# Ledger of designs, part 78: VHH binders against q9y6x5

Target 1, 379 residues: q9y6x5
Amino acid sequence: LPPKLLLVSFDGFRADYLKNYEFPHLQNFIKEGVLVEHVKNVFITKTFPNHYSIVTGLYEESHGIVANSMYDAVTKKHFSDSNDKDPFWWNEAVPIWVTNQLQENRSSAAAMWPGTDVPIHDTISSYFMNYNSSVSFEERLNNITMWLNNSNPPVTFATLYWEEPDASGHKYGPEDKENMSRVLKKIDDLIGDLVQRLKMLGLWENLNVIITSDHGMTQCSQDRLINLDSCIDHSYYTLIDLSPVAAILPKINRTEVYNKLKNCSPHMNVYLKEDIPNRFYYQHNDRIQPIILVADEGWTIVLNESSQKLGDHGYDNSLPSMHPFLAAHGPAFHKGYKHSTINIVDIYPMMCHILGLKPHPNNGTFGHTKCLLVDQWCI
Key: E = the ipSAE of ESMFold2; O = the ipSAE of OpenDDE; V2 = 0.75 times the mean of E and O plus 0.25 times the DockQ between their complexes.

## First folded at step 3 (VHH)

Design i42 (framework vhh_8dlx_2)
Fold by ESMFold2-Fast, scan of step 3:
Structure i42 (fold): chain B 379 residues (1-379), chain A 125 residues (1-125)
Amino acid sequence: as target 1 above (379 residues)
Amino acid sequence: EVQLVESGGGVVQPGRSLRLSCAASGFTFDDYAMHWVRQAPGKGLEWIGNIYHSGSTFYNPSLKSLVTISRDDSTNTLYLQMNSLRAEDTAIYYCARHKTYYFKGDWETKYFDLWGKGTLVTVSS
């Protein structure tokens, strides 16, 4: 039987939550598997970009999903609700489910993972659900496990995405211990349900399961707002993305727009595209705008208005608050091993190895994940 | 019935103070941020400010010194206190419910989804 892998994402699951709250089901999972305490995500630390980095092993400038809201300067297309399923946006990379289906004549299954309801390089996940936030975790789990057991060619790669704790992290902020405790307990119960379901179906012993996330969460406040309208008039630019990384398309000379913005707030860095720090790997793509504004941790960029968010993400990827974790269990993984940190782009070549796939060129380093795997010489 | 009802408007002399109320019904009031918006005769809509469920407020900078927004979640009521009223404050005043939604892994604020019918404030001698 070919190796099988289920990749699960709980959106916005900050790594530090593991140390501040009790997770009995996740802890049992980790005890018989591996834990990576911090995963350094890619910049910007947003949902769509990081979910696509996990499955491609590429920085955002390389895979082309550079934000949740985008504009392509060459084709003059806008990324929006009405065209987020346009393959144009996703075709700058080859995600692992496409490689899985094309190299090995195997099936892939997806429950809501970003990009899996889009035909990418003329290939769509063999089994998928169109994105709908109203669909319960239980229904997503039922579909994914059905497809793992009842498919020809066999499903060897499956993905499962859940919106929490991100939605509640935005609503309450990560410092609201009372509300976050309730939310995180429910997530731990969902992990318990996942493990129980896999055991009941006879999948648990032969399935590799990765539980991870795309980013963390930091506390925001109405006392930490940057009013962009106090810096520059709307007539000078088109706004492509707002907060906490603003993407500015100038309507006048770029230098004039830059000069109006550069000293507007001590809590925001203003970059011309060529001056974006190399460590972000956020420069070489037509969808990255001529001027980028990066708010300091916990600061929100607004337009003469308020923000309802008490938590947010998208900030500098060097911030520990932006880091998720990775836990894994299955025949490919050691039992009871703890690792300190990996890069989020390292997940892709590791998954390719587990599935026996040849990875496409990527920014990950397989050596960083060797210590997690039973068939590898660590160091 | 899901609705917002403004009250407290009328004719007021310049320099006086006035308190407007907005009664909310048919929804869980303390789950929502609330806004005040006004429209002067022959002008467009002007945002005054808002108050979050936490009690935190954010105001239009041009109006901040003249207004205070508060709420009483026990009575499902939103308030706008206006001081030192001027002729230019003559307007229809609306309360509005803040619309947020979860979109692509993020909370978005797009527009107001529930409005009251408005209450007229006329500042004249």
Scores: ipSAE 0.085, ipTM 0.475, lowest interface PAE 3.9, mean pLDDT 91
Fold by OpenDDE, second read of step 4:
Structure i42 (fold): chain B 379 residues (1-379), chain A 125 residues (1-125)
Amino acid sequence: as target 1 above (379 residues)
Amino acid sequence: EVQLVESGGGVVQPGRSLRLSCAASGFTFDDYAMHWVRQAPGKGLEWIGNIYHSGSTFYNPSLKSLVTISRDDSTNTLYLQMNSLRAEDTAIYYCARHKTYYFKGDWETKYFDLWGKGTLVTVSS
């Protein structure tokens, strides 16, 4: 039988939550599998870009999903969480569920993973759910497990997405111990439900399962605001994305806009597109706007409005608060092994290996994950 | 009845070791992180350490080298192993239950919702 892989994402699960809170179900999952304590994600550290990096192995500049909100100046198209169904945005890369269906006579399944409800390269997941935040985890889990168990051709790759603890992190802030404890308890219970469901269906021993996240969460405050209106008139630019990385499309001379913004706050770096630091791998795409603003950790870029978010993400991807974790279990993985860190783009070549797929060109390094796999040398 | 009962205290000579026990009843013991706290005569409460669901332990840095906390969920028992006891270790020792769900590192009394009556340890030559 072909190997099977289920990729699960809990949005906004900061890596150090594992160190600071208890997760009985997840800990059991890890005990019988592997843990990567920190995953260095891609810049910017937002939901759509990082989820697409996981399944493509590419930096954002390469796969073309460079933010949750994007604008293409040539086509005049806009991308957002409420407008993400145009294949135009996704076709700059080939996600693994498409590869899985095209390279082998296999099926893919998806429960609300970003991009899975859009035909990419004229291919859509054989089984998928349209995104709907009102659909319960249980219903998503039931569909995924049904497809894994009863499909022909067999589903060999599946994705499952859940919006917590991100939403709560935004609402309460990651430093709210009382509320976040409650939220994280619920997440652990969902993991328990997942494991129980797989065991009940007889999938647990043969299914490879990865539980990960796209980014972390940092504490914000009303005392740490950067008001752009204090620096530049809104008539001089179009705002494509706001905080903590603002994408600026000048309506006047770019240099003039830059000069008005460059000294706006000591807690914000202002970059011309060509001056964006190389370490971000966030330059070589037309969808990146001419000027980007990057707020320091915990600072919020605002207009003449107050922010109500107590937590946010999207900051420098070198910050530990932005990093997620990765746990895995199944026949492909060791038992009781912990690893310090990998890059988020390293997940793709690993998944391809597990599934027996030839990976597309990617930015991941398979060598970084060898110690997680039973069939590889760990040097 | 929900309760914690400490035992194992007594009079010991300096340099000796002592193992305290805390018996839990009336609740699901394995669902709770547990703490040891002590109070010396005329002093305030001092946090010793805790053990979480996973078995992970955290200790007061001033006491870390001298104490080990463990738990047996099958018998609903918490343990405190103390080595190389000194006169300054004379105190009433309490076990306490941490509120669910919890953040690691929270050792303030406000996070404890159940206490034992304590057991007296006297270190004297």
Scores: ipSAE 0.000, ipTM 0.262, lowest interface PAE 13.4, mean pLDDT 92

Design i5 (framework vhh_8dlx_2)
Fold by ESMFold2-Fast, scan of step 3:
Structure i5 (fold): chain B 379 residues (1-379), chain A 125 residues (1-125)
Amino acid sequence: as target 1 above (379 residues)
Amino acid sequence: EVQLVESGGGVVQPGRSLRLSCAASGFTFDDYAMHWVRQAPGKGLEWIGNIYHSGSTFYNPSLKSLVTISRDDSTNTLYLQMNSLRAEDTAIYYCARHKTYYRWGDWETKYFDLWGKGTLVTVSS
């Protein structure tokens, strides 16, 4: 029988939360499975880019979802909430659900994930929910488990996405122990509900489950703002994305815009596209703008107003505060194994291996995840 | 009905102070950041400043020494205190509700989704 995999994402689940709060249900999951303590995500450390990197194994410059707000200089299209279902934005890569459906004649199911409600290379997830933040975790869980049990052809790859703890991380900041304790306790209870539901339905023992996240969270403050209006007039540029990575499209000479910005703040790095550090793998795509501003951790870029956010992400991917974790359980995984670090792009080739799929060319290294798997020799 | 109603405008002499009020109704006021914006005759909109639900304020640098924004969440009221008024402060003053939304969990702030009808302030002798 073909192996099955459920990929679960809790948006914005910073790895260090595991050290500072109690997670009895997640701890029980890990005890009989594996834990990767830190996952090094891709730059920029934002939701859409990193979720697409998980399912493609590609850096953002390669898969084309380079930010949550984008402009394509060649086609002159803007990516926004009014056109995020245009396949154009998603077609630079082949996500795992597309490969699963085309290569193995199997079904995929999504409750939800960035891209699963879009026909990518003329293929949409076999079962999916249109993105709607108002849909409860319980309803998402009911749909995904129903599809895992009642599909023809069988669902072998499924996703489950939840907006917390990201939404509360933004609202309260990760240093608000009272509010974050409450939020993280609720998430642990949802993990308990997930495991109980899978056991009740007879899925638990034969299903591979990965619980991960796209990024972490860092504390922001009204005392740590970078006001672009203090440095450059709006007539000189078009703003494509703002904070903490600003994407600047010059309306005048690029060098003149760069010179106005480069000394604007000691808490922001200003890069011409060709000077973006190679370690970011954020350069070779028409959707990356001619000038990129990168705020230091905890600093917010604003336009003559303050940010309401007490927490944020998008910062340098070398920062531990930006790192999520990965936990997994199922027949493919060892029991009681802890691993220190993998790259987020390594998840894709590992998932392809578990499902018996041939991966598309990708930036991940299978060797980094082989110690997690029972059918592999570690060293 | 979801609405904002400004009050306290009128004719005021140069050099004097004036406090404007904005009464909010039909929504949970203490969940929202609020802004003050003005428009002088024949000119575009000029942002004055904002105040978040936490009480944190941010001001237009050109106006920061002349204005103070405050709020009273128990009465659902936003205030703008203006000092040392000049003829060039003659404008219609609007309060506006800050719009934030989540896009896949990310916090996005770009616009005002609710405006008052405005209150006219005329600075003249």
Scores: ipSAE 0.050, ipTM 0.414, lowest interface PAE 4.6, mean pLDDT 90

Design i6 (framework vhh_8dlx_2; at its last look DockQ between E and O 0.06; V2 from the best seeds 0.00; counts 0 for: pae E 12.7 > 2, placed apart)
Fold by ESMFold2-Fast, scan of step 3:
Structure i6 (fold): chain B 379 residues (1-379), chain A 125 residues (1-125)
Amino acid sequence: as target 1 above (379 residues)
Amino acid sequence: EVQLVESGGGVVQPGRSLRLSCAASGFTFDDYAMHWVRQAPGKGLEWIGNIYHSGSTFYNPSLKSLVTISRDDSTNTLYLQMNSLRAEDTAIYYCARHKTYYYRGSWETKYFDLWGKGTLVTVSS
């Protein structure tokens, strides 16, 4: 009876891949559902920040996951892959699974979406899997569908995360059509498996499914490197994050560090925190460092070393190469509708509407997504 | 088990050349980029350069004309060739490993997650 929603993320699925490769299973999904061709993500265009923005509807400065590597000057804590389960980092926002469990007598389920294995405001997803990259898509799907069918209180919100095509995008670069074609075909087959599993279990007709991503991917090169050590000595600063957005914590006068960096390369912008462009919504948080360096698309910031990455993301969120897409199917969605663009923060209030939840204050605009929904009037 | 051991240091006269070695054991050496770093008495750490499994090298611009880094993956050994040694090159020389790995939508790098104990090079007459 209560509406159900499955939110699926394929990490690093650049929107333009849909035009350059064949996706028979995804196209069948879209034919009977909706497609948003570009989703404008939040800055910085990285995995943890954008996955948390999808489920909170907040800019990074508001939800507190401002990078994949962070430092909090007040508590002197460091956030990294080895220390990402401390609730401290996640507690500046309330993700939708917490709202789902607290406002309604409902359960949530999660297969490895960032944050779902962390108790946030003393609430962890009712069912969850600890992150393990070795766990297959099939095992993640089996657990999610089991929980959707066999839970009391009912699971009404479920998430499923998959690392591709991001891992291959970094390794090969998005311009490697041969390798990317193989990776993307495998993803399309996984989408086919997802739909078939839901049909076999009797879930397909009554389940809302969103397939989306957190960011895109751009081509990098050994010919496009910015060597930070050519401009400034390590004794002057602590490096919190490196590329393509460097987070600099000065050990000496901030102005002196800024002056050493400001003319370092024509292929990066150097900002004092208060000078970061307002359009980024990346300023008002203690985890944003006093100096931020932003590399131009396709340029990699390094410390006297080469980079093995042939693809990367994290760049300016106005770049189409950084944009993912959103496709959706289910009783809440129109059939055969295409929409040009939404903001990634708009997904949260739309999902709250579908689930009948009152959203927490957020940066999304429900009006931007109402044309996707059958119970809304698109003027 | 997992370790890096530097060798080849000692007392050397100004103007001469010296080759340092770093022997790796307990891990798959060819999965890692390798670095040379030094620390002169009373000074901070100074990065010398690195070498990737592909053989690609990147050097500190201040030292590029004076050093060459190479590796032999068949013997799990990293080398630093130093030429035209000066008194200022007196330092403890460390080898260190660096690995780029994929973690949940992120290509992460662990710089210097394993260090050798160092080998002392003294340049004096």
Scores: ipSAE 0.156, ipTM 0.566, lowest interface PAE 3.5, mean pLDDT 90
Fold by OpenDDE, second read of step 4:
Structure i6 (fold): chain B 379 residues (1-379), chain A 125 residues (1-125)
Amino acid sequence: as target 1 above (379 residues)
Amino acid sequence: EVQLVESGGGVVQPGRSLRLSCAASGFTFDDYAMHWVRQAPGKGLEWIGNIYHSGSTFYNPSLKSLVTISRDDSTNTLYLQMNSLRAEDTAIYYCARHKTYYYRGSWETKYFDLWGKGTLVTVSS
């Protein structure tokens, strides 16, 4: 039987939640598998970019999903939550579910993973759910497991996406122990349900399962706001993305806009596109706007319009608060092994290896994950 | 029935203070951010400010010094305290419920999905 892999994402699951809260089901999952304690994600640390990095192995500048909100100056197209199904935005890379179908003539399945409900390179997942936040985890799980078990050609790669704890993290802030405890308990219960479902279907022993996330969450406050309207008139620029990394499209001379923003706040770095730090790998794409603003951890960029967020993400990818974790179980993985850190782009070559796929050119390093795999030598 | 009902409006003299109330019913009030909006005669809607479920408040900069928004979740009531009223503050004042939805990584706002009928405030000497 061909290897099978289920990739599960709990959006916004900060790595240190594992240290600060109890996860009986997840801990059991880890005990029988492997754990990477910290995953360094890509800049910016947002949902769409990082999910696409997981499945492409590319930095954002390379795969072209550079934010949750984007603008292309040449085509005048916009990318946003309500406008994310144009292949134009996704076609700068080849995600693994496409590779899986085209390279091996297999089937892929997806439950609401970013990019899975749009044809990429004229290929869409054989089975997929349109995004709907109202659909329960159970229903998503039922569909995924049904497809994994009964499809022809067989589904060998599947993705499952869940909105928590990100949604609640935004609402309550990660430091709200009472509310976040409740939320995280529910997440652990869902993991329990997932494991139970797989066992019931006889998939548990043969299915490789990765549980991971795209980013963490940092605490925000009304006392840590950067109001752009205090620094520059809104008529001088178009805002493409706001916080904590703002993408600025000048309507007047770029230098003038820059000069008005450069001293706006001591808690915000202002970069011309060409001056963006190299470590971000966030420069070489036309979809990156001429000026970007990067707020310090926990600071929120606002306009006169208000935000209710007590938690946010998208900050510097070197910040521990932005880092997710990775746990995995299955025949490809060791049992009871813990690893300190990998890069999020390293997941892609690992998944390709597990599935027997030839990876497309990517920024990941397969060597970083060798210790997780039973068929590899761990130095 | 899901509804908002404003009260406390009336005729006041310039320089006086007024407190408006908005009574919410038919929904879980403490889950929603609430807004105050006003409409002066012959003018468009003007946003006054809002209060989130956390208690955080934001105001129109032009009105910040003159208004305070608060809420009592135990009584499902939203308040607008206005001080030093002027003739230009004459308007119908509305409370509105904030509509939000989550989409893969962020909460999005669809402005207001529920409005009160409004209460008239007339500032005149």
Scores: ipSAE 0.495, ipTM 0.841, lowest interface PAE 0.8, mean pLDDT 94
Fold by ESMFold2, look of step 5:
Structure i6 (fold): chain B 379 residues (1-379), chain A 125 residues (1-125)
Amino acid sequence: as target 1 above (379 residues)
Amino acid sequence: EVQLVESGGGVVQPGRSLRLSCAASGFTFDDYAMHWVRQAPGKGLEWIGNIYHSGSTFYNPSLKSLVTISRDDSTNTLYLQMNSLRAEDTAIYYCARHKTYYYRGSWETKYFDLWGKGTLVTVSS
């Protein structure tokens, strides 16, 4: 039977938390498996785009989930965190759980990974939980392990999503050592529970497990605000997304809107769509608006209001503060191997290899992950 | 049951200090950013400042040297310390809770969704 894979995301887990806090359970997981110290994610460094990039191997411009808040000018449709279930938004790519379960004698299972409760290409995960933030990690894990052990055809690919440390990172900021230590200790305990549950159910030795994240977190403050209302009247544009990458749809002449914004703050870059830096791979999709504003690290774009968050993400993907990590354990992976960096889009072709799936065209490079895998020649 | 109640207002002489309290009940106080806002007679609302759940504070620049905001999460109480009071500080002082919304890595700040009734401060000789 094909190897099995569990993909786990702890949202907003910044790579350097591993060095700056104690994780006895996660460190033991790493010691018995592999670690990628920094995963270079995709711009913009937001939750929905990066989770979809992990499971498609595509840049945001190619998979079409370009932000957590989007507008499609052709269909006049809006996407948001409360309006995310229309397959229209997701259908520009094929995520790995769809490819997996369309193969003979295979199923996929999902505990709340973004998109797994949506019928993408008329296909929804074989077993899934509708998103509900009040469902405990234990319940998510119990459902996943039940499906891994008790399904016919067998579940060969499963996903599990958890909201921390992202929620607390926004609330406290990553520099709040007291509160973040408490939060990260709880997360390490959840990882310990995950490993112990898998051992007790007889899954641990033959299940490949990836623990990763979508992005990091940077410190924000009330004294680092960029007030758009001081530079431009609301009537001149439609605001599609605000911070730290604002998406601006002009209502009047685009050049006039650009000129009002270009000198608004020295802590913000203003791009016409055609001038967005090529290294972002963030230009060739109709959902990317004609003007974007990119705040400097730790700066917040606001209208005329205070920001309540002390941490944020979405900034330039070259910033180390935006980078997550990847750890993995299982029969496909070496033991005690550490790797410096991969691109987040490289995770998809690696997962396809582990599962014996033919990857769809993607932006990942399988060669970047070969050193993690026991069946590959590293050099 | 969900409410904010200000206290500590009254008549105070110019140049003196005054400490206002805001008692919170019916919600998880330590999960919210809290604000002080005032309204002088015949004027609009003026934002004084806020305090995050972490204890970080930010102030209206015109008032920064005169006010201090603090919170005690063990007693669910927000405080405003005002120093060197002036006649123009005569106002009704409100505490307010800022509504937050978190969903899958998004934190949305929308508006003040809970207000106290206010406490009157009169600065008069």
Scores: ipSAE 0.026, ipTM 0.471, lowest interface PAE 6.0, mean pLDDT 90
ESMFold2 (binder alone), look of step 5: mean pLDDT 83; pTM 0.848
OpenDDE, look of step 5: ipSAE 0.452; ipTM 0.818
ESMFold2, look of step 8: ipSAE 0.000; ipTM 0.359
ESMFold2 (binder alone), look of step 8: mean pLDDT 83; pTM 0.845
OpenDDE, look of step 8: ipSAE 0.415; ipTM 0.790

Design i7 (framework vhh_8dlx_2)
Fold by ESMFold2-Fast, scan of step 3:
Structure i7 (fold): chain B 379 residues (1-379), chain A 125 residues (1-125)
Amino acid sequence: as target 1 above (379 residues)
Amino acid sequence: EVQLVESGGGVVQPGRSLRLSCAASGFTFDDYAMHWVRQAPGKGLEWIGNIYHSGSTFYNPSLKSLVTISRDDSTNTLYLQMNSLRAEDTAIYYCARHKTYYLRGSWETKYFDLWGKGTLVTVSS
């Protein structure tokens, strides 16, 4: 019988939440499994880029999903809607569900993980749900568990995506203890429901389950705004993405646009594409624009307006506020083991190992996750 | 019908205070953040501030010491309290609604999707 893996993402689950709030169901999961306290995500620390990095093991410049809003300078295509189903945007990498279906003649199942409702290299997840935010966690879980139990070829890799606590993190900000306590308690209850459902269906003992997230959240404020309209006139550029990383496509000479922006705010770094710090691994892709603006943590770039967001992400990936965690349980994982830090790109080669797949070339290091696994030594 | 109706404007002497009201009808008022915006004669729109459903307020820094925004969700009413009125405060004052929606890890905002008729405030001796 082949090994099985369910990968669950709670969008925007900042690692620090685990220390500041109570999670009885998640704590029981961890007690019998493993916890990685911090996962260092890829830059930019946004939903689509990091979800695709988890399942490809690649930096954004390599997998091509470089932002939630993108422009490709070669083909002149725009990606500005999270429901855009053009395979063009996703074809620069091979995600794990494609590898699973092609190497092992096994099925994959997906409840709304970014990219799973798109054919990638002419391969779509064997079972999937089209993205619809109105579909409940329970319905997503019901479909995933049905597919895990009732498929031929068998589903060996399944994904489940949930929008919280990201939506509430944006609305209330992570420092709103009253509202965030309520939201995080609800998520813990959903984790309890997940475990109970898997146990009732006889899946729990033989299924590897990873619970993780794509990024964290930081507090924003109306007192921390960068008004881009005070820096430069709209006639000089096309805006591809705004905040907290602005992607600028010049309509005039690039140097002239750069000179208008470079000293506009002490709370924003302005980079020509070739000057983007190497540590970001955010340079070698046609979808990365000629000028990138990076706001300091907690600062919001706006166009002559207020911002209603009290929390945001997308900031420098070295910031602990941007880091998610990873918890896992199942036959592949140790019980009661805590690990400090891994890179988000390390998740892919670990998952390939668990499933017996040959990973495509990737930026992860299998050695970083060895201590989590029962069949490996910690070195 | 979905509407916003401002009231409380008129002629006031410099240095006086004035409270404007905005009555909302036809929608669930406490689901929306509300804004005050003004337009002085011959000038563009100037944002005054907003109040979220939570009661949290945010102001234009140039106006923060002169105005207070509040809301009463039980009466579907938005208020703007103005103190120490000056001639430059002469303007038509609008209340406006904004709608937000979540788009996979990002908040999208549709500002000023519903406006009131405006109420004129004239600060003159």
Scores: ipSAE 0.056, ipTM 0.382, lowest interface PAE 4.6, mean pLDDT 90

